# VH-VL binders against o27280, part 242

Target 1, 266 residues: o27280
Amino acid sequence: MDSMNVPEVLEIKRIVEESESVKTFIFSWDFRREVRPGQFVMVWDFRDEKPMSVSLIDPVRSEIGISIRRVGEFTDRVHGLSEGDLLGIRGPYGRGFELMGRDILLVGGGIGMAPLAALADEATARGMRVDALVAARTADELLFLDRLEAAGVNISTCTDDGSCGFKGFAHERLLTLEENHDMAAVCGPEPMMFQVMRILDERDVPAQLSLERYMKCAVGICGQCCLDDTGFRVCAEGPVFWSQELSRVREFGRYRRDPAGRRVPW

## First folded at step 10 (VH-VL)

Design Y13 (framework fv_marstacimab)
Fold by OpenDDE, second read of step 11:
Structure Y13 (fold): chain C 266 residues (1-266), chain A 118 residues (1-118), chain B 112 residues (1-112)
Amino acid sequence: as target 1 above (266 residues)
Amino acid sequence: EVQLLESGGGLVQPGGSLRLSCAASGFTFRDYAMSWVRQAPGKGLEWVSAISGRGGSTYYADSVKGRFTISRDNSKNTLYLQMNSLRAEDTAVYYCARKTHYGSFDYWGQGTMVTVSS
Amino acid sequence: QSVLTQPPSVSGAPGQRVTISCTGSSSNIGEGYDVHWYQQLPGTAPKLLIYGNTNRPSGVPDRFSGSKSGTSASLAITGLQAEDEADYYCQSYDSSLSGSKVFGGGTKLTVL
């Protein structure tokens, strides 16, 4: 494989605690290597490797941020690290978001807000109007609110338990909003994205959605992240897809493949 | 009161062109997507084209792709449909309709008749 | 020819209940997209009758009701009146037609 696919060992410059379960790890980055919101990197802790979305892109400070939710053994180890510790980073990989129009809508759920936060920064820097619907199970799981607000994003929140904002799911809150945006970017639990996509389709709002699948190689050769019917590789053709592309994907919103290739329902 | 008023219809030969207009009033025009829907004589409704409120997105039925162009001028509260390479099967009453955020059409114009005939 | 299938005609006597079916597929109604209904009186433009499967716009009597299940939707009219004689169209969204709005073929309702 190409040397570009060899992890670069980077020092953790800073750690931001976003929530009880989410930390953002900041690294120095050589921006001769372009990175776009929606792209991911492979994070290597010298034992295992996992794909993670880029949540911060700061060319001025020459930094990137990777937000990681604590959900398993790998992330437990990573969350145990401190500033100054080392991680291997290779990438970026995948297709990122495209920005179009003047007004954009971001719809994010949980850790799905990570790539959307990066997109929000870019969009606002371009002078675009950004509305963000931020969803979570509870108020304490809502991510990046202060950051988004500081960037000039108009925020709506919804929580499953009603602890903050609208009580209900993202698609339910979306139904109450009458905005007609030029484009939408969506990232979160796939059932949420499925529902949100349908609403956006009905509204004639072009939508891009970031999928999550088991990714092993990140370079489109292993096939572990292939989507049924289309053969789309989430790591190569995605992870960001247009709604028209996903409409051709039978499994979207219905099931995914586990590491053994078996169907796992959402 | 919401009002939609179509104009520009008429008789045209096959291969000809027409431009339809729809003047909107009584609401914030830019906040709503708009559509053209047509109805051939004695036939049902057929969606033709749609445009987002801010004009950033356009959609067309397969039957008119490459021939029709939908546009809008929000400063004039006007919706347009440029129809080129017209065919006999394009003969219909053309309605402009306001699209809600539900995807339904809550207000319709009176329609303008387009006749394509030799 | 229509993506959504409606009966060509239905009829009923004043005061009766009639239903108009709208049969779709997995790429429209079955995909979860909403169904809307329109009433078109003779010689007039269509009027929104039901939106979002079950909702009535202001001014529409409660004797009109919509429902959706599986790949089909239905419009029910109770207490049928002479003024209800019209064409009725269902409408939805189809993901297989490049994001097209789709109408049913229409149903002519005759009040006997």
Scores: ipSAE 0.404, ipTM 0.780, lowest interface PAE 1.8, mean pLDDT 94
Fold by ESMFold2-Fast, scan of step 10:
Structure Y13 (fold): chain C 266 residues (1-266), chain A 118 residues (1-118), chain B 112 residues (1-112)
Amino acid sequence: as target 1 above (266 residues)
Amino acid sequence: EVQLLESGGGLVQPGGSLRLSCAASGFTFRDYAMSWVRQAPGKGLEWVSAISGRGGSTYYADSVKGRFTISRDNSKNTLYLQMNSLRAEDTAVYYCARKTHYGSFDYWGQGTMVTVSS
Amino acid sequence: QSVLTQPPSVSGAPGQRVTISCTGSSSNIGEGYDVHWYQQLPGTAPKLLIYGNTNRPSGVPDRFSGSKSGTSASLAITGLQAEDEADYYCQSYDSSLSGSKVFGGGTKLTVL
């Protein structure tokens, strides 16, 4: 329990360049600490700490992978590291995806494919049929296609600009997919996830969605700091939520809140 | 050709129970979510309950939650609605309906009449 | 009372155009959920007339068309015929109600 809240200093075993802006950092991992697709870890560069989704879970090689997009000072510093360098890793944290049924649809946008790639590995290992809709703005931002193909996943792509696959948004492509699925898992930009969720809700396909902005809440950074979680009804922890839970969250897909609690439209 | 045939309706006293069945044919039953939709005499359509294709998820209107249970047997191509603690307001024709990939109901049965009265 | 509001009745003469409105809110049509339309002839089960806002199933004549804008949708019937006399229902999904498919109250179309 306690060891989960103390960073372990781990050596970067291997770095995979996923794209111009995304790298996967691979570490040896002791699987006596259970980790599931959809969970995240806190990555510490000895200056700052940020939550990152686990994108590879490989008990056979005793490895985990963490995929990081270059978007600011912290991620720039981490991208500058080499194999053999050290990072602090804390976790895992948060609710993982739950698998049920015989077939699953994965809908991923950009870096949102990272936790879904780990889920695809688990689903295929369980003998499920996996269909993945991989969405991005351009072909160069489509992630994990080679890994998904190697896992036997049925892949559809869409890009906003039409540079690969269907030209349009993920939800527009989803409307042209006629096959039913026992469940779905969705991760990507919140507006994309909102549109996909509404279609899956109308089809009565149970969906789980991973919300990046709830990762800090799942480790108790916001809730535990306020100390109000124990004074009120216990809320479900993120980052993974069922669509039925999100249907009653007025903020999801419509607006977010700034640090003062004010509404900011998407 | 797609067919849905409801059965199990009848007269029941308040507080009683009934089980409705819907026999499906002409399509791969397990690939479609199914619903029950009811219509009180002279009134409009009201969605009652839905079940996913493999039966992993069930949904209920607030008016029936805790009293009705939807289930399916994909090996028999049959949808069920177990109705407990029936009230006079549950009096209606109950339709079995197939849900499309757009969220519409493309095929409906003929309906079975449920009357809750003394 | 329904969360989707339809006029209880509309009427028209043969050959005319009628429209049937379906007014929702921000938790259903306004949230982007699709609108579907059903025709119910007296003594029969409902029949799917329009799905996904604008699409017609095979066998539905092009005299029937659907549209959606903001929090509302409309069914238009052109070249009105006696056999069009029926009840018409819109249907959508409401996010404020768990798993809920919602129907409008229905509109009785009379061909005079």
Scores: ipSAE 0.157, ipTM 0.647, lowest interface PAE 5.7, mean pLDDT 85

Design Y14 (framework fv_marstacimab)
Fold by ESMFold2-Fast, scan of step 10:
Formats: sequence, structure tokens, C-alpha cells
Structure Y14 (fold): chain C 266 residues (1-266), chain A 118 residues (1-118), chain B 112 residues (1-112)
Amino acid sequence: as target 1 above (266 residues)
Amino acid sequence: EVQLLESGGGLVQPGGSLRLSCAASGFTFRDYAMSWVRQAPGKGLEWVSAISGRGGSTYYADSVKGRFTISRDNSKNTLYLQMNSLRAEDTAVYYCARKDHYGSFDYWGQGTMVTVSS
Amino acid sequence: QSVLTQPPSVSGAPGQRVTISCTGSSSNIGEGYDVHWYQQLPGTAPKLLIYGNTNRPSGVPDRFSGSKSGTSASLAITGLQAEDEADYYCQSYDSSLSGSKVFGGGTKLTVL
């Protein structure tokens, strides 16, 4: 007899173009339903439903924002929408980030900066010192730099091709950063997150990592993610995990599985 | 020149308490994680505890969890180790060590001897 | 017992080469964590000798070199001198021990 969660049909209030491939869709939100950085919502276009991280949390304006990269049929359809159009939203779901200490490091790759941008807003509002390492393949794919700067975040950039900031990967740039932090939050491609986690572990910086592939676990529709080659069978609600939870998972950062269950290197 | 100077060691009875200090100079103390590493007489090195640069995160070896507390006072450039419920197996030279950005211990103090008598 | 295994002792004559091994597992060196090496002269505090697998701090002679492969690391000392007689420790990080820093058991180098 328990009610199931049902999507609320919400109007797209504003759209912010973050890059050629990324848009942030802003909706009015009733904050009697709490939302924390690192949580996600299910976005329904009346055909398909996909999990999307919350990238803006603004209780003062009563708004949330959801940043979406155009990568497939669903996201292409959503990118074709305009202000005033409708989307179904349900949630929030999942384990969000926990803030601790006085200073934090954010390490984001590509669209992984989306949940970290929301975290940056909360951390700066609490008076914390925030350093962000923003990584992308090219300068055009660096996200939220203006928003982070406006929030008072200290920004370092790196691009694989050297088109902006340090030429190289996030972990290579991190090795040249000498600032110490009470914690870190990391979100981006899994191989990047693995390399960054390893460095932070050695530096005694506790890290939280957000893994999009575990968002289905938080909604209760993931049986597969509880099985790995190390015999790790404990199902944990994602998408945010502490580094000590992930360091034992052999698959994390090394390989993924195809639809047949075969190992595929990153 | 980086310098680390430990103090507070001595003879303590089992079950007793002792507080170690490490005075740091020659670098911006708050920018470095710090650790305590011990060495029992004639034995090898054992990592004991670590603290982040701003003091928000602490780490402990399983052998000392619940008994030892690491802390720091960045205004005084001083690292501390509060040792409670001391056991004979805690007898060792305790080194203060600075952790570099590669995760190595790049500078060490001269050590302070803690003897827990039976 | 040390999580990282070193030979208890090695020896060599002046001018010769010695190698000290540090054998780990998939939860530490095999996981990708860096290996650091320390020299401890009798009655003194340890001194950093090699960091990040292969790097030498300022003032460490190039006779000392580090390498890492698979689950193991090695410290090589060429042109042995009497002053090299010391204990040598490897150090890494182990994810299976609640994310702890781990030292090898130490190797006593005797210069004959």
C-alpha cells in the first residue's frame, strides 16, 4: 500500500548555455524537500528517464539546476527544449557530499564539475576556503569557471591538449599543487578519479568521489554494481563514496564491463 | 632551513599518559601534513598517526586508535601527540616527520624516547 | 610482520653495487602507490633518500637510485662507500589496512 515516487512535471524556468555541449536547466523547487550537493534527480522527457546530478541549489531563489551534456538521443531531445517547456523531475536521491574541516579541494573533469559546482557554493557560503582543479580535454570543455570565480573559489585549470592552463591530466597538475586540504571531493572520468584518489590517499587528504554509474543503486534498481572481481558483495548507496570504500574495488579506474560482462580497459 | 624538534618523552608506568610536542621552523607549518613515526629499540619504523595541514583530518594506526590523539597548533607551529593508556609495547623513539606532496617523509626530527616500564 | 618485505641484511665491498628489494602486494605497490626510501645511520634519525619511486632529494648522491615494477620496488647503491653502512627502509601506502602508511622491515647494509 505504500505510494511509489512519481515525477513532478516542472516548467523550465531558465536555460544557461555552459558550453557547446552542456546546458543547465533551472526549475523552481520547494525546499521543504531538501537537496544536498552530490545528490541527483531522475529527469523524464515523457519518453525516457535518466539520472542527472544537481548542479545548482539556490534556496533563496527557490531554484535547482541540472546540467546536461549532449551525448545521446535523450540528451539531444532535452537540449532541444526551450524556457517554458516541461520536464518530469523526481527525487532527490542518493548520498550527497559531506563537508568537513576548514578548506577543501575540488577536482572535476568535464561534466563532473556539475555536482562540484553545487558543493563549491555551499562550502563558500559556510566560509570555507575552496580550491578547485578543473580539468578537461580542451579549453572549450572547461565548465563553471566564471561561476566558481564569482563564488570566491581559487581555480587551477588543466587541459589534455594544453589549450588552457597546465598541459596534462588532473593528477599531473595535482602533483604540482602544494596546498594542503582537510578534504577533497572528486568527480569526473573514472580513470582520472582513480589517479587523483591515489595521490590524495598518500597525502592524508580524505576524499569523496562521485560515481554516476552507481546512481541506480541509490534508486534501488542496481544488482550488478554489488559484484566485482575482488569478491566485494556489499551494496552501498551511491553516488558519493569515500576513497577508502573505493580503493579495494579492482574495477575502479582500471576497467569496466561491456553488456556481456567482459572486462574492457579504460 | 627546515627543523623539527621533539620534546615530552620520558619514563611512564603502564596505563599512564604522556604528551609529546614537536616544534617546527623554517617552513609554512600549516601547509604540510605532519606525522608521528616510532621505532622500538632495535626494531623497524612504524607509522603511528597523521594530521592534515589545517588539522581537520586525523589518521591512526590500528595499534593506537582510541588511545592516542594527534593535534596541532598552527599559531605556535607545534604538533602534539597525546598518548593515553600506555603499554609496554609503546616503548619506542617517537619521531616527528613532515609529509611532502609525494607522500614521503622529507624531514624528520631527532626523536624523543618514550619508555613504558613494566 | 611487515606488509612490505625487505631482506634483513645485504653486504658488499667498497666500490661494488648492491640492490635492496621491497616486495609488496596488490593492496600497496601493486595498487600503484609510490615507494619512498629512507637511510638511517646508527644512532640517528631516518633521512629521506628516494621519493616517488625514482626521485632524489637535493644532496643525495646519484649513486643511489630507485625503481618500481609490478608489486615490488628496488633501491640500488653503486660505488659502495664505508659511510653507506646503515639501515634502509622502504615505505608505501596500503589500502587494505584502513589506508595506512606502511614501512618495510628494514635492511641492514654492511660494507666489508
Scores: ipSAE 0.106, ipTM 0.620, lowest interface PAE 5.8, mean pLDDT 85

Design Y15 (framework fv_marstacimab)
Fold by ESMFold2-Fast, scan of step 10:
Structure Y15 (fold): chain C 266 residues (1-266), chain A 118 residues (1-118), chain B 112 residues (1-112)
Amino acid sequence: as target 1 above (266 residues)
Amino acid sequence: EVQLLESGGGLVQPGGSLRLSCAASGFTFRDYAMSWVRQAPGKGLEWVSAISGRGGSTYYADSVKGRFTISRDNSKNTLYLQMNSLRAEDTAVYYCARKYHYGSFDYWGQGTMVTVSS
Amino acid sequence: QSVLTQPPSVSGAPGQRVTISCTGSSSNIGEGYDVHWYQQLPGTAPKLLIYGNTNRPSGVPDRFSGSKSGTSASLAITGLQAEDEADYYCQSYDSSLSGSKVFGGGTKLTVL
């Protein structure tokens, strides 16, 4: 039996308010259980369990951080907790990001910056040049800018409404940026990731993309974790995929499925 | 001002090997992804291989994957294509091309002829 | 076979308009991948005419224009001149299986 499949009850050591709707919960972590950027954990509030990406990995302080957006009843309850309160954590799960080359482009939308913030820390620690394109609907929803700046990351921003940086979508901003990266990592809304992947494919930049929508099943035994054309299970074989792997998936960026299995456009 | 000059082509027997070079000048070589594109006599263009500006990523057409290796030496401003296990179907003029916006190619060399006999 | 289909030839008289089509599929132009156009004069290397569907590099006359709709793209040449006689190639990216840059089969333009 895998000991990572049993929730461990951990004390909330520190809470960082990232925005009006996002908090990062920091826990002491025993790094005998290795954690890589791009992996996720299951967070249990003793009533419901939800998957959350790991956004901070700090072996020096023996800490992990988990960033949570307030979007429903579970996350509303978790946001009501204080330092010293307890949560159940199990994992980590999933395939993490791989780093290669000398420079990396990060493209994050909204809460998708959470796993990319952890990746930025690792890339800068390895001496890589890191450029980040941080995208959101409004300036208030841009995440981790101060943390990325402190890490030495070169930051570009865009907002749909133009309230910070470039006015427009991530893929539109990307067209105006340098084209010489050895690799890229992308996380955010699926339509954004599809458009970004298309541009990176044309630029001969290999990309890894993190698919959050299928993270409901931590052990890959439920049908919700299956990609349409390939049979990949995101929680077992992802959530991180190379762009070449996603080229086989007709569903990616085009449609999703409702509970009845019907195609629903993004 | 931008110049790309291919060399290393010639006549080779099936199963043989050739190494093509492309000498680049007039721009900061490391900032540009580079490709090899070939054209068989009287036929159309076919993309062969690409390499990122810093050299960390390489791409190949299915027709050459496992046989050809693209590489670069940014200190010498030179792009290479190592061609192994050559076949008659590899007979073509090989062009060195610089990547531009949206995956286009803005500058091309004059080409070097590779002939794989019988 | 070419995954991007061009007519093998097109012809026109000086001063006329000609259009060269590039027909793709859902795995390339239909996916939203950009189309680029090249001119190849006899005995020379290809020259970039249009990039990113509609953009002209410096030095390309405004007589050359590009467009894209659905799974197809077109190169239009207005005010046709004798020196426009050449082979024309479209290029895009195909995402099926491995993904790769792809060229059309080429179109020979004859100026009558």
Scores: ipSAE 0.062, ipTM 0.582, lowest interface PAE 6.6, mean pLDDT 86

Design Y16 (framework fv_marstacimab)
Fold by ESMFold2-Fast, scan of step 10:
Structure Y16 (fold): chain C 266 residues (1-266), chain A 118 residues (1-118), chain B 112 residues (1-112)
Amino acid sequence: as target 1 above (266 residues)
Amino acid sequence: EVQLLESGGGLVQPGGSLRLSCAASGFTFRDYAMSWVRQAPGKGLEWVSAISGRGGSTYYADSVKGRFTISRDNSKNTLYLQMNSLRAEDTAVYYCARKPHYGSFDYWGQGTMVTVSS
Amino acid sequence: QSVLTQPPSVSGAPGQRVTISCTGSSSNIGEGYDVHWYQQLPGTAPKLLIYGNTNRPSGVPDRFSGSKSGTSASLAITGLQAEDEADYYCQSYDSSLSGSKVFGGGTKLTVL
């Protein structure tokens, strides 16, 4: 296509209501501009531009999907749109997931299931065995269960309140699973991902983790890709990182930095 | 009964190669990650390499990365360590160890001695 | 040098209590990784003594117990017996070393 760095104004072809707070917006897409699971696009509502992970990649229908959670002013405005309305889309950007081995474990929390749903489609198409652990605060916030089931994914669920599946956090549920996997992919709240990573590292399962807050680094907005200064700088283009890359970052899962550079606990 | 039996150790010149084997019995081999752990004479334990249960994922200590290759044959219940470009500091007893889901090394072989000297 | 620090030696008389410390950092024990303990009798392979901070495998006497706090872990042995004379190793995982399993330097326990 013309330019990846110029927003293309696209018509919303279809909207899927995933939950009370999440919608998937589907657009026609020219696949001469390749898209991989784990990549994101910049979504422009003609007032502001925000990064959003690609949750559906369908070359047969020539469609992509972008799943958006309602969390603030921008996302509230986008959720107010209807089929036929226009959005600016720029991208794709960032490092996508890499698949290896025969078996993959997906661990998704909340909206973090969005990029993992696209990955599940690719892994299944490659003939991999796919197990998914889908975590949320409540049963009505579990995302993509029907889509994962349709793809042939073996699903386990957990909710903080026990309203569906295991009562507890993703890492607590993972401790009760005895299945081995050749790799894992993890996306969700950073504290969840940190705890899941620890367990997978102990089990010698290589994991890729998608860090939403590092999408800006992939498009050059932050000007730096250094995560923490531990005497040797670690630079990587996000949002997807191998667990070995993240294990060297002291701030991952423990604290973040505010605009003044101060450490703030998660 | 769980049993791990190492073989393939011996004396080798610096720059040489050796292939260690570990024959496993008494459990479903493919369900467990496996590791090699070494111990230099009179020194402590050092983890060397690990492999996932189905063999799709391998890990190496920085000291052996690029020189050692871990592999397994689940049809034969056998773990391997191919050691290339051996150095004097690789001299150690090499233990085969089973890594269960809780992350410890719950069963160990008797060890095989690898001596790298001129 | 080990990233987990143990005293090189400890000693006690039969019937006494000894503790062996394992001091880590924020990249291992302090990050929440479990600590495991191994006993190595002279001329033998290591044997798992404690796993997952506090758990004993079948056949390990309840005189052995593990604990973990902050960046450190401890192995406690009560009612010391002559047969307890051995080297003891702690083991954890260190995220800063590209995801390596790490062992302490070992502690030689002498029963006086």
Scores: ipSAE 0.024, ipTM 0.548, lowest interface PAE 8.1, mean pLDDT 85

Design Y17 (framework fv_marstacimab)
Fold by ESMFold2-Fast, scan of step 10:
Structure Y17 (fold): chain C 266 residues (1-266), chain A 118 residues (1-118), chain B 112 residues (1-112)
Amino acid sequence: as target 1 above (266 residues)
Amino acid sequence: EVQLLESGGGLVQPGGSLRLSCAASGFTFRDYAMSWVRQAPGKGLEWVSAISGRGGSTYYADSVKGRFTISRDNSKNTLYLQMNSLRAEDTAVYYCARKSHYGRFDYWGQGTMVTVSS
Amino acid sequence: QSVLTQPPSVSGAPGQRVTISCTGSSSNIGEGYDVHWYQQLPGTAPKLLIYGNTNRPSGVPDRFSGSKSGTSASLAITGLQAEDEADYYCQSYDSSLSGSKVFGGGTKLTVL
């Protein structure tokens, strides 16, 4: 099999605790140095394999980072690991973000800030002006604020409970931001992304959105990560899509599918 | 006070070209997307083209794509519409309009008349 | 033909209520895109009257109101006055067209 379909066993070099529920696992990355923001890898704990977005790309230190939220059995096991322990990494896979223009708005909800943090690094390195709208349920769940600030990003926050910044949802905060942008990148819960996309469409801001849907395999062979109307497979043709592509998908923002193919409300 | 002032309209023969300008004042021009909207005599409003705040993204109605080019010069607070290969059906008053953060056209210029006739 | 359908004309007497409809489809209003309304007095540029389905800009009288339901929107004018005689346009966004802001065909309001 080629190397993209066989997990490479890597040592956890460093673990950064981003919040109570989120950790970034850092690995030396030598052989697969061509990783772009918006791409994902399959993480294998020698029992189960799950897709995770790349949140740090550091070619100077020869490192990648993968940020993982604790939400179930697999992620609980991975969170129990220590520096020096081993994980299988397969990839990278998927279409990364494209950058264009002179400024970019990042809109991230929860763990959706992970791929956007990597994108912020690339955009600032290219000399783009970067504004980020970082959304979470509470202040303690806002991710990567110090990293974004260190990168020179202009940050707005919103929390559902009002504990930091604007009290409300990302799309409500976006309606109060006056500045236009040459492009946007959006990642977070699908209903949030749908609302944000509609506003950006109406403002003449082309947006790329990253879908963090349930995936059964990384190369699209199984077809489990499909979008109903278009036949797009998230792992093969995504996870990053332009807003024009997603505007026509009836499923986007309304429901998802479980492994059995049944509709599951958000 | 927000002001938008169009200029550059006139009479032109089919196949000819015109360049419209819109001088903006009273706001931070680079922070707003701008559009051109036209209205043929006795007819309704038709959106023509849009440009993002710093000029990195442009949009066109199918009826003008490939013939019209929208651009802006933020140092001069000016929006442009280069119109090539003009047709009789392009005859209209052309309005410059500002797109606000709520997605609305919150301010409009007075318009400039473009007449395409032989 | 417009992708947003408005009646070509409506009329009323001073003091009456008139309603102007704006009928869209699943690719615009039905998808959740906002509806904005513009008033165009004879010989003048359009002016924003209602935005984001229900909001009034400063200076617009409260007798103008907007609503949205399903694939349609409506502009209501109560206490009709002679000064309201104008063309009214709804506007939204259509996802089936490339980056398109779409306008209704316009409704001519005559105050009898």
Scores: ipSAE 0.690, ipTM 0.853, lowest interface PAE 1.6, mean pLDDT 86
Fold by OpenDDE, second read of step 11:
Structure Y17 (fold): chain C 266 residues (1-266), chain A 118 residues (1-118), chain B 112 residues (1-112)
Amino acid sequence: as target 1 above (266 residues)
Amino acid sequence: EVQLLESGGGLVQPGGSLRLSCAASGFTFRDYAMSWVRQAPGKGLEWVSAISGRGGSTYYADSVKGRFTISRDNSKNTLYLQMNSLRAEDTAVYYCARKSHYGRFDYWGQGTMVTVSS
Amino acid sequence: QSVLTQPPSVSGAPGQRVTISCTGSSSNIGEGYDVHWYQQLPGTAPKLLIYGNTNRPSGVPDRFSGSKSGTSASLAITGLQAEDEADYYCQSYDSSLSGSKVFGGGTKLTVL
């Protein structure tokens, strides 16, 4: 294996509590190694390894941030760490978002806002107009609102229970927004992304969507993240895909494969 | 009141060029995608081209790709269609239409007639 | 020829109910894209009649209704009136045609 794929042991510089279940871990980063919004890194806690999206890219401070939601044993261990503790980081991997046009729409659900937050920073820094539709089940699960606002992002919120913003799903809220964007970036639960993509296609808004699949190697060799019909590897050809690419993927929005390779419906 | 007014239609020989314009009023022009839709005499509607509200994205039907160019000037509230290498089958009334939610065309102009004939 | 298939013509007497079908496929209506309907009176530009499968714009009588199921949509007109004589077009989006908007072939409605 290439030495480039060996995890670098990094010290956690800071931990930001984004919500009850989400923390952002900040690391020093050598920006001679370029990282783009939408790319992911493999996080190693010296026992297990998981792919995580980069949620902060700060060339000025020479830092990156990785936002992690507490959802299982691995993330439980990571959430137990403190500033000064060590993690292994290798990457970045995958295809990130491309920015085009002047007016950008971000549609994110839950932890899906992580890579979109990084994209928002870049877009606003470039002088682009950014609208963000931030969705969550409840108000307390909405992520990065203050950060986005500080960056100059125009935010719309929606929650399943109506505790904040529009009561309903992201695609329902999207139907109430104007069709004036040059590009959209989408990340969240796949059923949400599927519905959002459909609407954006109808509106002639080029859309990029970040998929989540079980990824083991991150270098396109193990095939665990391979999408049916196309053979797309989420870790190599993705995780960011154009809507036209995903239109060729039969399983998108319909099912995924578990670690054993079995089809599991959404 | 939303208004769309097409102009620029006329008679042109095969291989010729023509530029259509659509003047929009009564709404914030930049907030809406616009499309051209044409209708040959005695025939049905055919989508031709679309452009995003800010002009950053353009789309074309296969029948006109490489020959037609859609553009807009939001400072003038005007939509354009540059038609090059015109063919007889391009003969039609050309409508400008505003695109709104759900992908619908909620407002149409009265159309301008383009005739391609030798 | 059209991606969406409509009957070329339908007819009805005043006061009757008529329906116009719009048959698509798995790449348009079946994919979940919305269907819209337009009315074109003789010698005029098309007018939006139904949007989002079932919604009526302001000014459209409730005699007009839309429905969608599977790969097909339908426009229903109740209490048919003389002024309803026109061409009717369904429209949707097709993911297999490079993001093209697609129209039905149109249906000529004659009021007897």
Scores: ipSAE 0.029, ipTM 0.587, lowest interface PAE 5.2, mean pLDDT 92

